# Ledger of designs, part 53: miniprotein binders against b1l550

Target 1, 279 residues: b1l550
Amino acid sequence: MRLPEELLERARDIHSEAPSHRIKLDRVGSFGLKVPVEFKGFLLLAEADVWVSLPEGRRGVDLSRQVEAIYELSNPPKDPFSLCREAAISLLEKLNYADSSGVSIRFDAPLQDGESLKYYGVEISSIASDEIINKIRVEILGMTACPCTAELIRAYKSSEIAATHTQRSLGILEVSTKAEHPDPDKLASIIERAMSSPLRTYTKRPDEGGLVIRSLSNARLAEDVVREMIHLFLEEFGHLPEDTHILAAVRSMESVHMHDIYAERSFSLDEIRKEISSH

## First folded at step 6 (miniprotein)

Design I1
Fold by ESMFold2-Fast, scan of step 6:
Structure I1 (fold): chain B 279 residues (1-279), chain A 99 residues (1-99)
Amino acid sequence: as target 1 above (279 residues)
Amino acid sequence: DDQEKLRELIEKAEELMRKAFELIQQAAQAAKDGNTEEVLRLFEEAIRLLLEAYELARRAAEIAKDPEIEKQLIEAALRRLELAFTQEEIFERFMKELS
């Protein structure tokens, strides 16, 4: 019918008006768009947010132009990194009242795990102005085991093999850089290597025993995991620009408590190197 | 009664929009499987649902009084439909090029 055309025209007229309060807004846009992407040989349905800055003198943004910016570039499906960067640039070209734009794309990335596939979370973004800042966040579940409880049990029972509580933990690495997005598979690998053991989607009884034994022999606090993630990150990605910002975090879903334990460190490459060199 | 009718129209429009996006997701899987006939069928069905949602949104707008709550519900539904409409037009262009 005529409704969608009339509705879009009406929205454009209203959005060009002066606002009730002359306040700049940092992010205004279309959130939760479904977009197809091609990731390492997989065709995936991702979720995207697109936004622009809104100047103090304008009431609203052209939402239809935001959707056009990403969808024109998503047909045919392409890798989410190129889509993210190109769409952010396109937003500034289409919406000339904005001084910055952004696009984020999130999806569950497949990872081969023996005979099965497991998935980890990926969110990437590109924020465009006079320069482009690329951000990537990887989240993957693994296992941690408490060294404190293990040490108490070992001391009391005079045993060489410790028993301790184990719990699921979510490892998080977030990187913001002027360089291209880091490879999410490498970030996921860093997180898994830092944990007591990885999780699997399907585990047979013998594999379950092996996973538990591995966790117990490699017991780590959330704090230990964060420090190890930072160490491994610097080995793999220390070549990134010095102003690259990293967040490393672990959320441990403690089986002994009803609450979670959380450990985090944010840093730039420049500041962490100065910190390490002072020891 | 008018408020009940308004909520029913908005809720139905939201439901149809969700179903349309579910069909688009199924179309993505059909495309991965190389089933182009199924992709076209699913997109055509999604178009039909989106058009029905637009008509319901139009009726909701006609019924709306001037209370703040009714305006906010209609604006939220119309914003979602605006996004659905532009996505649909992009998919239509893509499918026409593919055929």
Scores: ipSAE 0.000, ipTM 0.137, lowest interface PAE 21.7, mean pLDDT 74

Design I2
Fold by ESMFold2-Fast, scan of step 6:
Structure I2 (fold): chain B 279 residues (1-279), chain A 99 residues (1-99)
Amino acid sequence: as target 1 above (279 residues)
Amino acid sequence: DDQEKLRELIEKAEELMRKAFELIQQAAQAAKDGNTEEVERLWLEAVRLLFEAALLAERAAEIAKDPEIKKQLLEAAYRRIELALTQQEIFRRFMKELS
C-alpha cells in the first residue's frame, strides 16, 4: 500500500510538469489551514490561507513547502502579525519560481466587556514581492437608530411615542499599507465610536434600556457612520504613508420591515486630504 | 451505486476533517492550560483523523469516473497528508520545548 511519504513525492513530480495552457495564475495555495496564534494574551486557533503566484510554464505549486512555511513559524504560537509577515517571506524563499506570495490569517478577536468578552472579526494579510504590503480588515457589530423616526418624534411630540427603529449594523474598516499593520483594537474602537451604540456581549433589561437610549440619543444614517469613521480614522492614523489605502463601510442588517442599506467609501490618504481641504 | 458511494466517501472525509480541526483547537487549549498529556492525546487523534480523511479521498478518487474529479480528489488527499505530517512535526517540536 502507498505510504503518505510516497504520495507526497508523486504530487511533487506532477507540479513540475508543463501545463496544458501557458497561463499565469495569481494565487495558488492552501486555504483554510488551522494555525495557533497568540493575540494580546489569548491563545486562539486561527484560519490561514497561504498562496504564491504560479508562472505560465509550471503546472502546479509545491503544497508541502507552503504548509511547512506557516506551521514551522507557528511553533510556539506567536502574534498573527509577525506570523503573517514572516510566513509570506518564507514562502518566497522556499518557492523561488514564484514572484509573489501572500498569507491571510482570520480570527475572532476578544475585547474585554466588563467581566465578559465580546468578539469582533479580524483578517490580516501580508503580500510579499519586491516589497511587502500589509492589509487588515476589521468587522464589528453595533447598533444604529433611524434619524427619520427620531426627527418625527421631535417635531410632533407624539403622546404615543415608542422607541425609534433600531437595527444591527456591521462596520468595516480595511487598511492596506507598506507600514506595519494598524492595531485592530483601535480600528474596532473607531467603528464603535462612529455608531449609534456598541453591541454588548450580555443584554439584560437594564443594559438593554441603556443601549436603546444611547442609540436614540445618537441617531445616525449608515452614510453618517461612514463619514464619522473616516474622520476618526484620520485623527488616529493620519500619520501613515500617503499611499495607504482605506475602505470604510457600513452594512445595515436585514430587518422584517425594511430593506438593508449599505454605504462605502474607498480612498488613499493623499486623495481624502485633498478632498477635505477643498471643502 | 458508484455515484452514491462516491458521495458518501466525500461526506465522511469532510466530517473527519471537521472533527480533526476541533481536536486541534482542544489541543491548543490544553497546551495553554499546561496539560501536556491531553495535548498529546488530542494531537495524536487529530493526526489520525487527517490521515483517515486522506485515505477516504483516495478511495473516492479510485471510483470517480471524471478525470478532473479524480485529480481534485487525489490533490485533496495529498494536501490532507501534508497537513497531517506538518501537524505531527510541529507538535513533536512543541512538546519537546514544553519538556
Scores: ipSAE 0.000, ipTM 0.160, lowest interface PAE 16.8, mean pLDDT 76

Design I3
Fold by ESMFold2-Fast, scan of step 6:
Structure I3 (fold): chain B 279 residues (1-279), chain A 99 residues (1-99)
Amino acid sequence: as target 1 above (279 residues)
Amino acid sequence: DDQEKLRELIEKALELMIKAWELILQAAQAAKDGNTEEVERLHKEAVRLLTEAAELARRAAEIAKDPEIKKQLLLAAEFRLILAKLQQEIFERFMKELS
């Protein structure tokens, strides 16, 4: 059953009245909506947040119109990039009191790994106002190891010692741009290539300690991984607008300590090019 | 050999997933063509294959020795069941619109 029409009319009246305090709110909306998306041939259940700005003179937002906007565009399922952009635009058209709107869609993206699938995290956003800003965040697990030849020798003699001297690490690339969203598979590839070794779900003939030994042979500090990620990003995506903003980060789950190692760098393409050209 | 069984389960699950994707694409084409009977047939088969692939991933998780591989296989199984349920819900809504 639906709510009676008189209750819906009363709710609209309340939302349009003046608030107790004339304060603008930046984001008001429906968070945690479940939406189907089509991603590279896969149908996935994603989680979406939709929001608009609320002016100082209006008490509330039409939440039902927000849900309607994304629902209309998600059935049948479509790619999350188009869904984000189209829904953000639709929100501004439907909610004319708003100065800006946004849509974020999160899901675990499948990636072929030998004969199995592994998953990496994707969050895609579009924020609409006088312009559209597209944001994408990719997170994927891999392995890092300290660049020390002594550790490599020890690992070779003992799988237990080898395991102690490697860490699981989460690589993060986040991009905000006025251009189209970068391809998340390419971002995931950059992260994996920057690490000591990718984390595999399965191998046809797993070698005890082999993955760990290979990680130690290509040993990299978290700081090394971040710098390599930035280098590889510039090779692949240096064509993006100069005001494109990037976050590159690595969080290493240190097995020897009760804390993680974290390294990051935020930059615009304009900023990093000037830095590289001036030492 | 447990590793050979693990490989076989993962390989079979992957084969079923690929076949399910192919059927989902064929169902979408049949829907565009207005062939409702074919949509129903293809969609039911895709859901069956997704459910079977989830079960194979769960069995693979039971015999996997690496804790991280176990975790990933269980997550894969859960995702395949979520996808199967989502496909059923989308199909049911589509059929209601046509009726």
Scores: ipSAE 0.000, ipTM 0.113, lowest interface PAE 22.2, mean pLDDT 77

Design I4
Fold by ESMFold2-Fast, scan of step 6:
Structure I4 (fold): chain B 279 residues (1-279), chain A 99 residues (1-99)
Amino acid sequence: as target 1 above (279 residues)
Amino acid sequence: DDQEKLRELIYKAIELMLKAFELIFQAAQAAKDGNTEEVERLHKEAVRLLTEAAELARRAAEIAKDPEIKKLLLEAAEIRLELAKYQQRIFERFMKELS
């Protein structure tokens, strides 16, 4: 004969109790929620995580309040950037024992590839406290080819060597800023332009040879790709606040080697400009 | 590994519980419409999901190594089972009142 309110009140009482150990937790919440979003005219099913900080004197968080925060803002579906930011703010309003909150939303974004679509990975987050920090991570596959092997292939005219030394690579750009989230399509474009060639949705057998040859004509080391991504990023997004933090990285998934090649650089806009101007 | 399995079980249990709450809300809306068949379908599915969520929390407790996490997961399973029993009781009474 217990009312729903009585049951829910008992659960809340448990969460408000003192824990066994007085330790603050940084992120406690609901992870893996399915949420619809509207992205550039597409209705997509995204995966969301919501969390808050938990003070050392409180045993648990109210998970139902966390889910309410994102779901009430996701109906009707809206752009994932506004949803992320607004839900993070709403979490602090609903859960006043927390001193910070966060929301992360992940989805595969469509990108035009000739007459078809391909997809790239997007993860965005907003972390709210006394200010809001917005973060976006874009991952997209492309092709890389070593300049050293390009020289050998030209000398030997061997398409077999060319095919063996062309690798699929994952390009990564991650931006953390107090400004609004950068446009992920522009970040994806930067990554693709930095690569030896983009990866195609479908390649016919004759086109595969052409793709390999094109990659060799624009051969770049993973280190070259990272530097080019940074250069292109500064041209497009140099207007962001000076304390904007960026990660640029490439992971080459080589078929020749049993291991991957990885190159990265993290920097703030202020730091990188001083470094470039010192030469 | 065990840690990956533990996280998946916990998150899946929460996802099922949230789905159950959505179905309970839909059942209330169907009740306003006088759609008794839909109320029954939605309530039965909600009870099933809550019961499954409790079982996943119990399974998570079996593989958790930290005694405090085990205790919390077992408490979560009990709360979800109590909620499932409560929803079943509401449904039975509501159906009797409507007939």
Scores: ipSAE 0.000, ipTM 0.075, lowest interface PAE 25.8, mean pLDDT 78

Design J1
Fold by ESMFold2-Fast, scan of step 6:
Structure J1 (fold): chain B 279 residues (1-279), chain A 105 residues (1-105)
Amino acid sequence: as target 1 above (279 residues)
Amino acid sequence: TSPEHQRLLDEFHRVAEELIRLASEIQELFEKAVREGRPELLLQVVELAFEILELALELLYIAEKMLEISDTEEEKRHALRLIEYAIELIERALQLLEQARRLLS
């Protein structure tokens, strides 16, 4: 039997050895760490991944130093953007054999919905090397309804009220930039405004009883939603650097199908402006 | 529960029972149409799907009337659940029509 410290020291020695095959690895690290963060006045439990590149001549990464880097910076809890950036930089300092480092932090962000809260998904990352690239992805559920099916039913029944199918749809905006991370609340707002109807928390108010009926009067295809998201994004975030990359996507969840309807567009800010200005 | 509320609820259940019966028949026919690949069977699926849509739309209107006459929070929540149910049935019927259309294209 050996003391834990002796066993840990032997494990660290192994990581410094030459590997069986001299192959570089792009990402090696600790994934699924629980870290507290402070987000817009809320204390949240987030999930973090930390990683570094591993050179061809080294067998393994010192995982203990990775965990230490993020936990030292997370106490007291701070905003996830600063934590992400500072931890990525700290990893390169602590692990001098690495060419690059990265940190990703995921959490459910609260959003005010009348007198209650709803939540949307946020994932942010910072990747450090000779430069720092910041990425943010926001995902929020909403409702969409098919306009062409609404027209068909209206024509068939000679009715002023359209009966058409509605479905839960996931709106996605992802931004990669050398500037600071965009405000996720603004990204979530863009997605909701592009949808047929936002997903609401139930209340006792009578006017909220017609949420599903409301979405039928504002029917939009997934393709319509993506185009509207891009338009609204350019109005709000057109000031970002020209090499900023954006992904706008919608995934419509079908209850009968084992498959979804998906629409997306990836673009750089420079590319999309030139495309739009040609019309 | 008012007599009017109970009348609408009874009507809703009666229409829903008819719809469920037709839905079982259309599902069997759709599976046969896919297996045999004959257009005549897909046309029959389309015709039955419109009958189901008509019943589902009737369920929606009944549930909307129940919401309009709801006095309590519990009655209101119940009517909203029935509206969601009716819309889900409309969605399923429309998706069957979409599946038949995609098989033809």
Scores: ipSAE 0.000, ipTM 0.132, lowest interface PAE 18.9, mean pLDDT 77

Design J2
Fold by ESMFold2-Fast, scan of step 6:
Structure J2 (fold): chain B 279 residues (1-279), chain A 105 residues (1-105)
Amino acid sequence: as target 1 above (279 residues)
Amino acid sequence: TSPEHQRLLDEFHRVAEELIRLASEIQELFEKAVREGRPELLEQVVYLALEILRLAIELLEIALKMLEISDTEEEERHAFRLIEYAWELIERAAQLLEQAERLLS
């Protein structure tokens, strides 16, 4: 339910008052908003956070302006990348006291998996100030297999199939750039190709045998997967601006152990190119 | 049931019987190797685990062939159950090898 205009005007007056303490806040806004988006032909219900910076002399932000920015741009539903960027710009224009604004949109993206669809996690954001920074994070589950045991088995059997212990692993690619958001399907593809095997959907009888065969044939440590993700990323997206920042990570979910195995690398394109060429 | 299906089923049972025989020996040897701190027994466990893995892979290959030649829904379902059994054995053998490898380190 919308608030009467008189109450909205009074709320603006309250928010413009001096705060109890003169402290700047980095992010103030509406978090956990449900917004419909159109993604590659699919109508999806996404979750959005919208925020602005708040100067030390102002008590609060104008919630109605945040709602207006989201409402105007999300109805009818549109592409989440353009929604994210346009809403961040709109927030700065509507809330002139803010130095920066941001919008984050999260959803589960459909990906074709044989005869069915599987889903992977996508979070995109746009942060606006005197420039715009676009971020995207893709998370997708796959399988990894221990190469130490695989090598021993392969040496013994002299076969093409190296049987080993398999485990679920979450692959993560995060990109922060002044260019447009990278295509999340391409990022998901990079992660899956770096893994020992992709994970099958549960909408039909799972092809567990096929996944294990693929994992056994392509055994990789979490460290190997991260390095391969970086290699594949550079092949696909090496054209992005040199100050583009990337996080590549793998979290291996070990049920036999009490803890997960985690490997990550953060870098800029400039940094990684110098590192690779120096030795 | 075709003669080809029966031949593969007979082959599956032969390999499974050999695997079960080996599997019955592994647990006692593994426990004795750990208890007595004898690396030669642990090496024997590794050898037997590799042999079980080899047989489990053979079971998988046979079950996949049975699936390929299945003509009835019942034969197809039976082949799927055998495939699941073989994969469980492969995973368990690989886990045993990993455990033995850790103890030898």
Scores: ipSAE 0.000, ipTM 0.151, lowest interface PAE 19.8, mean pLDDT 76

Design J3
Fold by ESMFold2-Fast, scan of step 6:
Structure J3 (fold): chain B 279 residues (1-279), chain A 105 residues (1-105)
Amino acid sequence: as target 1 above (279 residues)
Amino acid sequence: TSPEHQRLLDEFHRVAEELIRLASEIQELFEKAVREGRPELLEQVVRLAWEILLLAAELLLIAEKMLEISDTEEEKRHAIRLILYAAELIFRAEQLLEQARRLLS
């Protein structure tokens, strides 16, 4: 009856052997685990990665203990933030040879859009060592529009021309902080608010039946959207620790080009405040 | 312990012993292939990695059956540990297979 325990102990013996080369590895673990989570009342099937650092003198990690750590904490399903933090801490406690541990959980988050739901991408991580670093990445699709000028207004007679000057864009906000994870719905809101709206039809007088076509959007380039995302982020999350790191990016799928346009800025709160205040 | 439980445990033991022997051999072959520049050994590593992957998958199936017929909490914990062990072996075999393929490219 002891066969299962004996088999596990044999695996541990192999892992504790000296490696072929004395090289430290930063991340070794189990990637692509399916784990249930509860997010804002929804039961979702997420994908998780768990890892630890491996010292130069040890051949391998105890993968079974890694998988056990996250599954023990995922039953019953709980919110992905608590799961991420608690699992990362548990990994360090269970695998005492490791200097650091990490857990990353990915899922598509539902967001109310009129009568239906739309989805945006969320990746949550916690990395534990002498301290805990919490990361969150939100990706959401939206629309951007080229800046509207008097010339464009005069030329605008075709839906095809208007459509050509409107692009689908992916907005990205990534936050790394020693504080708790920011609310992903608020990050998604910042991205959507930073994006421009397409050109709209404005009916001035219903009784006259006339259509007045004007741009009601603050038309924005990918570069403009990134700057606006940073501005809105600072208004909402400027209270986070000064060493909080942010990545703001937009990928615009250009209608007239075979390739995408990409704009990005990474910064710490300390860095960006000094930059803004100096100008 | 039921007769069915013992049958599955015996089957698990047989497959696990074969897998352990192959696992011990495969890393040494991989290291020799890279160190000595012998592509025929990398081809052998790819074949053995696939064999290990299939055996690990078989272990997972056996462990799942053991969990299904478990009546006590202790038996269920044992089956879960076997499932975790099989999953670890699948992961490691997939990584080694990918590394060997990459070097053959």
Scores: ipSAE 0.000, ipTM 0.121, lowest interface PAE 22.0, mean pLDDT 74

Design J4
Fold by ESMFold2-Fast, scan of step 6:
Structure J4 (fold): chain B 279 residues (1-279), chain A 105 residues (1-105)
Amino acid sequence: as target 1 above (279 residues)
Amino acid sequence: TSPEHQRLLLEFYRVALELIELAIEIFELFEKAVREGRPELLEQVVRLAREILRLAEELLEIAEKMLEISDTEEEKRHAQLLIIYARYLIERARLLLEQARRLLS
């Protein structure tokens, strides 16, 4: 067994040296770290990226200090939001040549689903400079049903519920704010409530037919889901600072098409309130 | 919560913390192996990955015992969540061990 020569060459670098080219780098750090977190009573092994900006006159960063910053704050395990924020601050304190730092923590959040758990994706970040910006992204799968095909078949059969195609849709809410991270369970709830139906895991009695019937009675376009997500977000999180930025998006994996349908809207709270109040 | 459940829950947390500490040690050893050009440290990564898998399997045993002694619906639900969590950790530990072995090959 032998390490590649490329890895051995890295061992010769002196971080404080001038680089071959005087170019500033935006993010340099340790990516894919396994970090313990406590999330709502669950001990999870999360994946973390830690980074700092690197000035044009410095060749490299001290990776050991980045790991120490996360390690010190993760023992004992704490909530991922406090860990993210505290580690970003600690990185700037430990690496004084940096003008910004960041920490991203990713995990699959457990959500109770009958006798089992289902999972949704969470990525949180804290970016520290002269101030701290907290970002959270929640992704969860749900179901949508095509209202156009449903209407055509309903007209043909003169029924209240029409057959249509259903598909998996990925709902996305991303929030960037100077306030604390929003509760990801509430963001996941907003996404699921905006869908035609949630997806379920079944242990004893599968009710696949029930999910399909629910979706058919609540058929929604990707555009409908995005608008509903924004409406529900404003009801739950309208108290956040006016400069809070939100991305609401849906990717519908259309079962009858060779392509996906995608709808999104990015906005600040100030922007969306002005838009709504002008109508 | 019964004293018996409390005892098993504390044992579960103790083993989980040991697993987490070893996961941090794997990262430190891997970074040191790469930066210092020390191939002998990669063999230690594989050894620690095996130990993490063993601890994850121990967590499942503890959680299953918690379910067995559960008298209330709340205790049963809690134990079932810990079982699901332990199974998740076993899967992740198996992937880690596979990746560590692949790094040596």
Scores: ipSAE 0.000, ipTM 0.212, lowest interface PAE 13.9, mean pLDDT 78

Design J5
Fold by ESMFold2-Fast, scan of step 6:
Structure J5 (fold): chain B 279 residues (1-279), chain A 105 residues (1-105)
Amino acid sequence: as target 1 above (279 residues)
Amino acid sequence: TSPEHQRLLDEFIRVAFELIRLALEIQRLFLKAVREGRPELLEQVVRLAREILRLAEELLEIAEKMLEISDTEEEKRHAQELIWYARLLIIRARYLLEQARRLLS
């Protein structure tokens, strides 16, 4: 008798049993796995979630096969996009009772900032069923400034007032598409260009004044930033399939209040084109 | 895209259309078997399900050949997408075949 083999057989028996209630579950899996990936020449430690759908007549999922699927594909480390797509397909190959599978991979992406590096957040997913749907979410910090405050500063020439009303803001772009994942560096660039000014990893005191002045000359409300992000997105990625779904959002950390300002818009490419053409 | 890539893509599309045709035939036979109480038609469903699996495997071979002759990154990405599509079809075809066999036992 081999104990590990007997334990695996018992687990499979339990998982194949009828559940207490015949209810389908959409996502069952292993979350928070640590996986090495290679991203644009960098070897990074990413965090991954893997899951499958569970039919109403089956009690449980074979979790060991899920972990095997992603780890077999992660050695040697490969780009997170290929890993995401291949692991999602591998999950369905290993767990054929599932109607769908998914893989999500999260990491902090390096971005050149002069002679230093700054980081932005990336989460990519692939969901496999009768087709593959690829999702990417990019989050990056920048600065915003109120246009009303900019007018006051111009009238009174006071940098102290300007500093009080410039805020850190988190820009968010999320894209779901049947096409390949969009380049996260291009998404990050869109977000930064839509902001009043980007944040830097290191800023000397003279450069700090420059950032404040730039954000004031390019003052934007959170609502303005979201609209600009959508405009820039359509210029760069308007060629994606018409059923591509986008979320554009900004969260501004208000310096004068204990709460944040938030603005967002979700849309499909088909939807936004019809809206814009009505103007 | 090269002429060789276009030829393989045309072949892929032809095989994919044949697979879709057989899938529709399976649906019609299954509904007829249930509606008319004719379990002998389920034997035809099993045979068609095997043929669908064979066609799905053929799609994978075509897509892998497209990747082999790919010279540009664009061609490689396109071929890889078709490989994923074919692999998903094989998984679904195997599941269909297993379900069809269960109906006969």
Scores: ipSAE 0.000, ipTM 0.404, lowest interface PAE 12.5, mean pLDDT 81

Design O2
Fold by ESMFold2-Fast, scan of step 6:
Structure O2 (fold): chain B 279 residues (1-279), chain A 111 residues (1-111)
Amino acid sequence: as target 1 above (279 residues)
Amino acid sequence: SYTEKVEEVLERARKIMEEALELIERAIEEKDETEALRAVFLFTEALIKVSEAISQADDLETKEEAVEVLIEIARQLAEIARKLSELGFTDLAEEALKAAYRAIEIARQAN
């Protein structure tokens, strides 16, 4: 059933009406959009969220203008960093009632693993207001092993016990900065170098015994891995602005157990430098 | 007039759809998943512009024309999804099908 013209005119204005309660909303937008990106020579299908702030006096946002902003900028596909930043700025310009805008883009990034590829998780965002804040989160799976000498001695009396002392661990680096996004490949490299060993995605000839022995020889607690990630991060990215904020974390996952082991540290570059320059 | 401006948006949507059709036909013939992906996103751009035209339309005739364009976009995307699925481009076929259902839903809500 078609509506009369007068009702269609009222429906068109609904977003400009006063809300039931005069409350500001921080994020209103389109979430879970599929968008093409070009990353390091690969065309990838990414997932994007786009949003703006909504003032207390306005009932709703124009969602079609949000989706148009990112899709216009994604054709032809471009690097996800430029897309993220440009779309956030475009949203704020197109929706002039908003105080802030944001864009997040998530994808699985290819990483060379011998003659094959493996994938690690990347999430980037740009939040625009009177300044632009760029954020990147990298997650990659690796292996950790407990450096317990007593358990190693016990394991050598039974090879089957030795195999239970290695575990899959998720390494996490998150960076928030007013500078451009850090290179995710470098963040992934830092995480892998901090771990006991990387995980392999292609094993035509599984070398499980060798991986277990190597992991035990390079045994690191989750706490050791986080400290090493911070040390390696400062070597590579210590030149970023002093107000750059970092999260370094490791989550050790046992697939058959109810609980995980987790270690993290959040810091700004100015905080960590002052701490390290102390005893 | 304002009606002329809405018709201009619809005309742009039709041009984008025509470009998307040319690109997808070539991509399917060449089995080029990258060009097929670009074509599917051009269809979503056309969908967004038609949705904008519907929200801005003041007269029933223009709104009805925009709804007809949405139904045609949905039909094209559904056929493309089938062809992409036959080529083994399963993820892209799923995205094309989702866009087709989205176009149908917007068309129904406009009436």
Scores: ipSAE 0.000, ipTM 0.177, lowest interface PAE 21.0, mean pLDDT 77

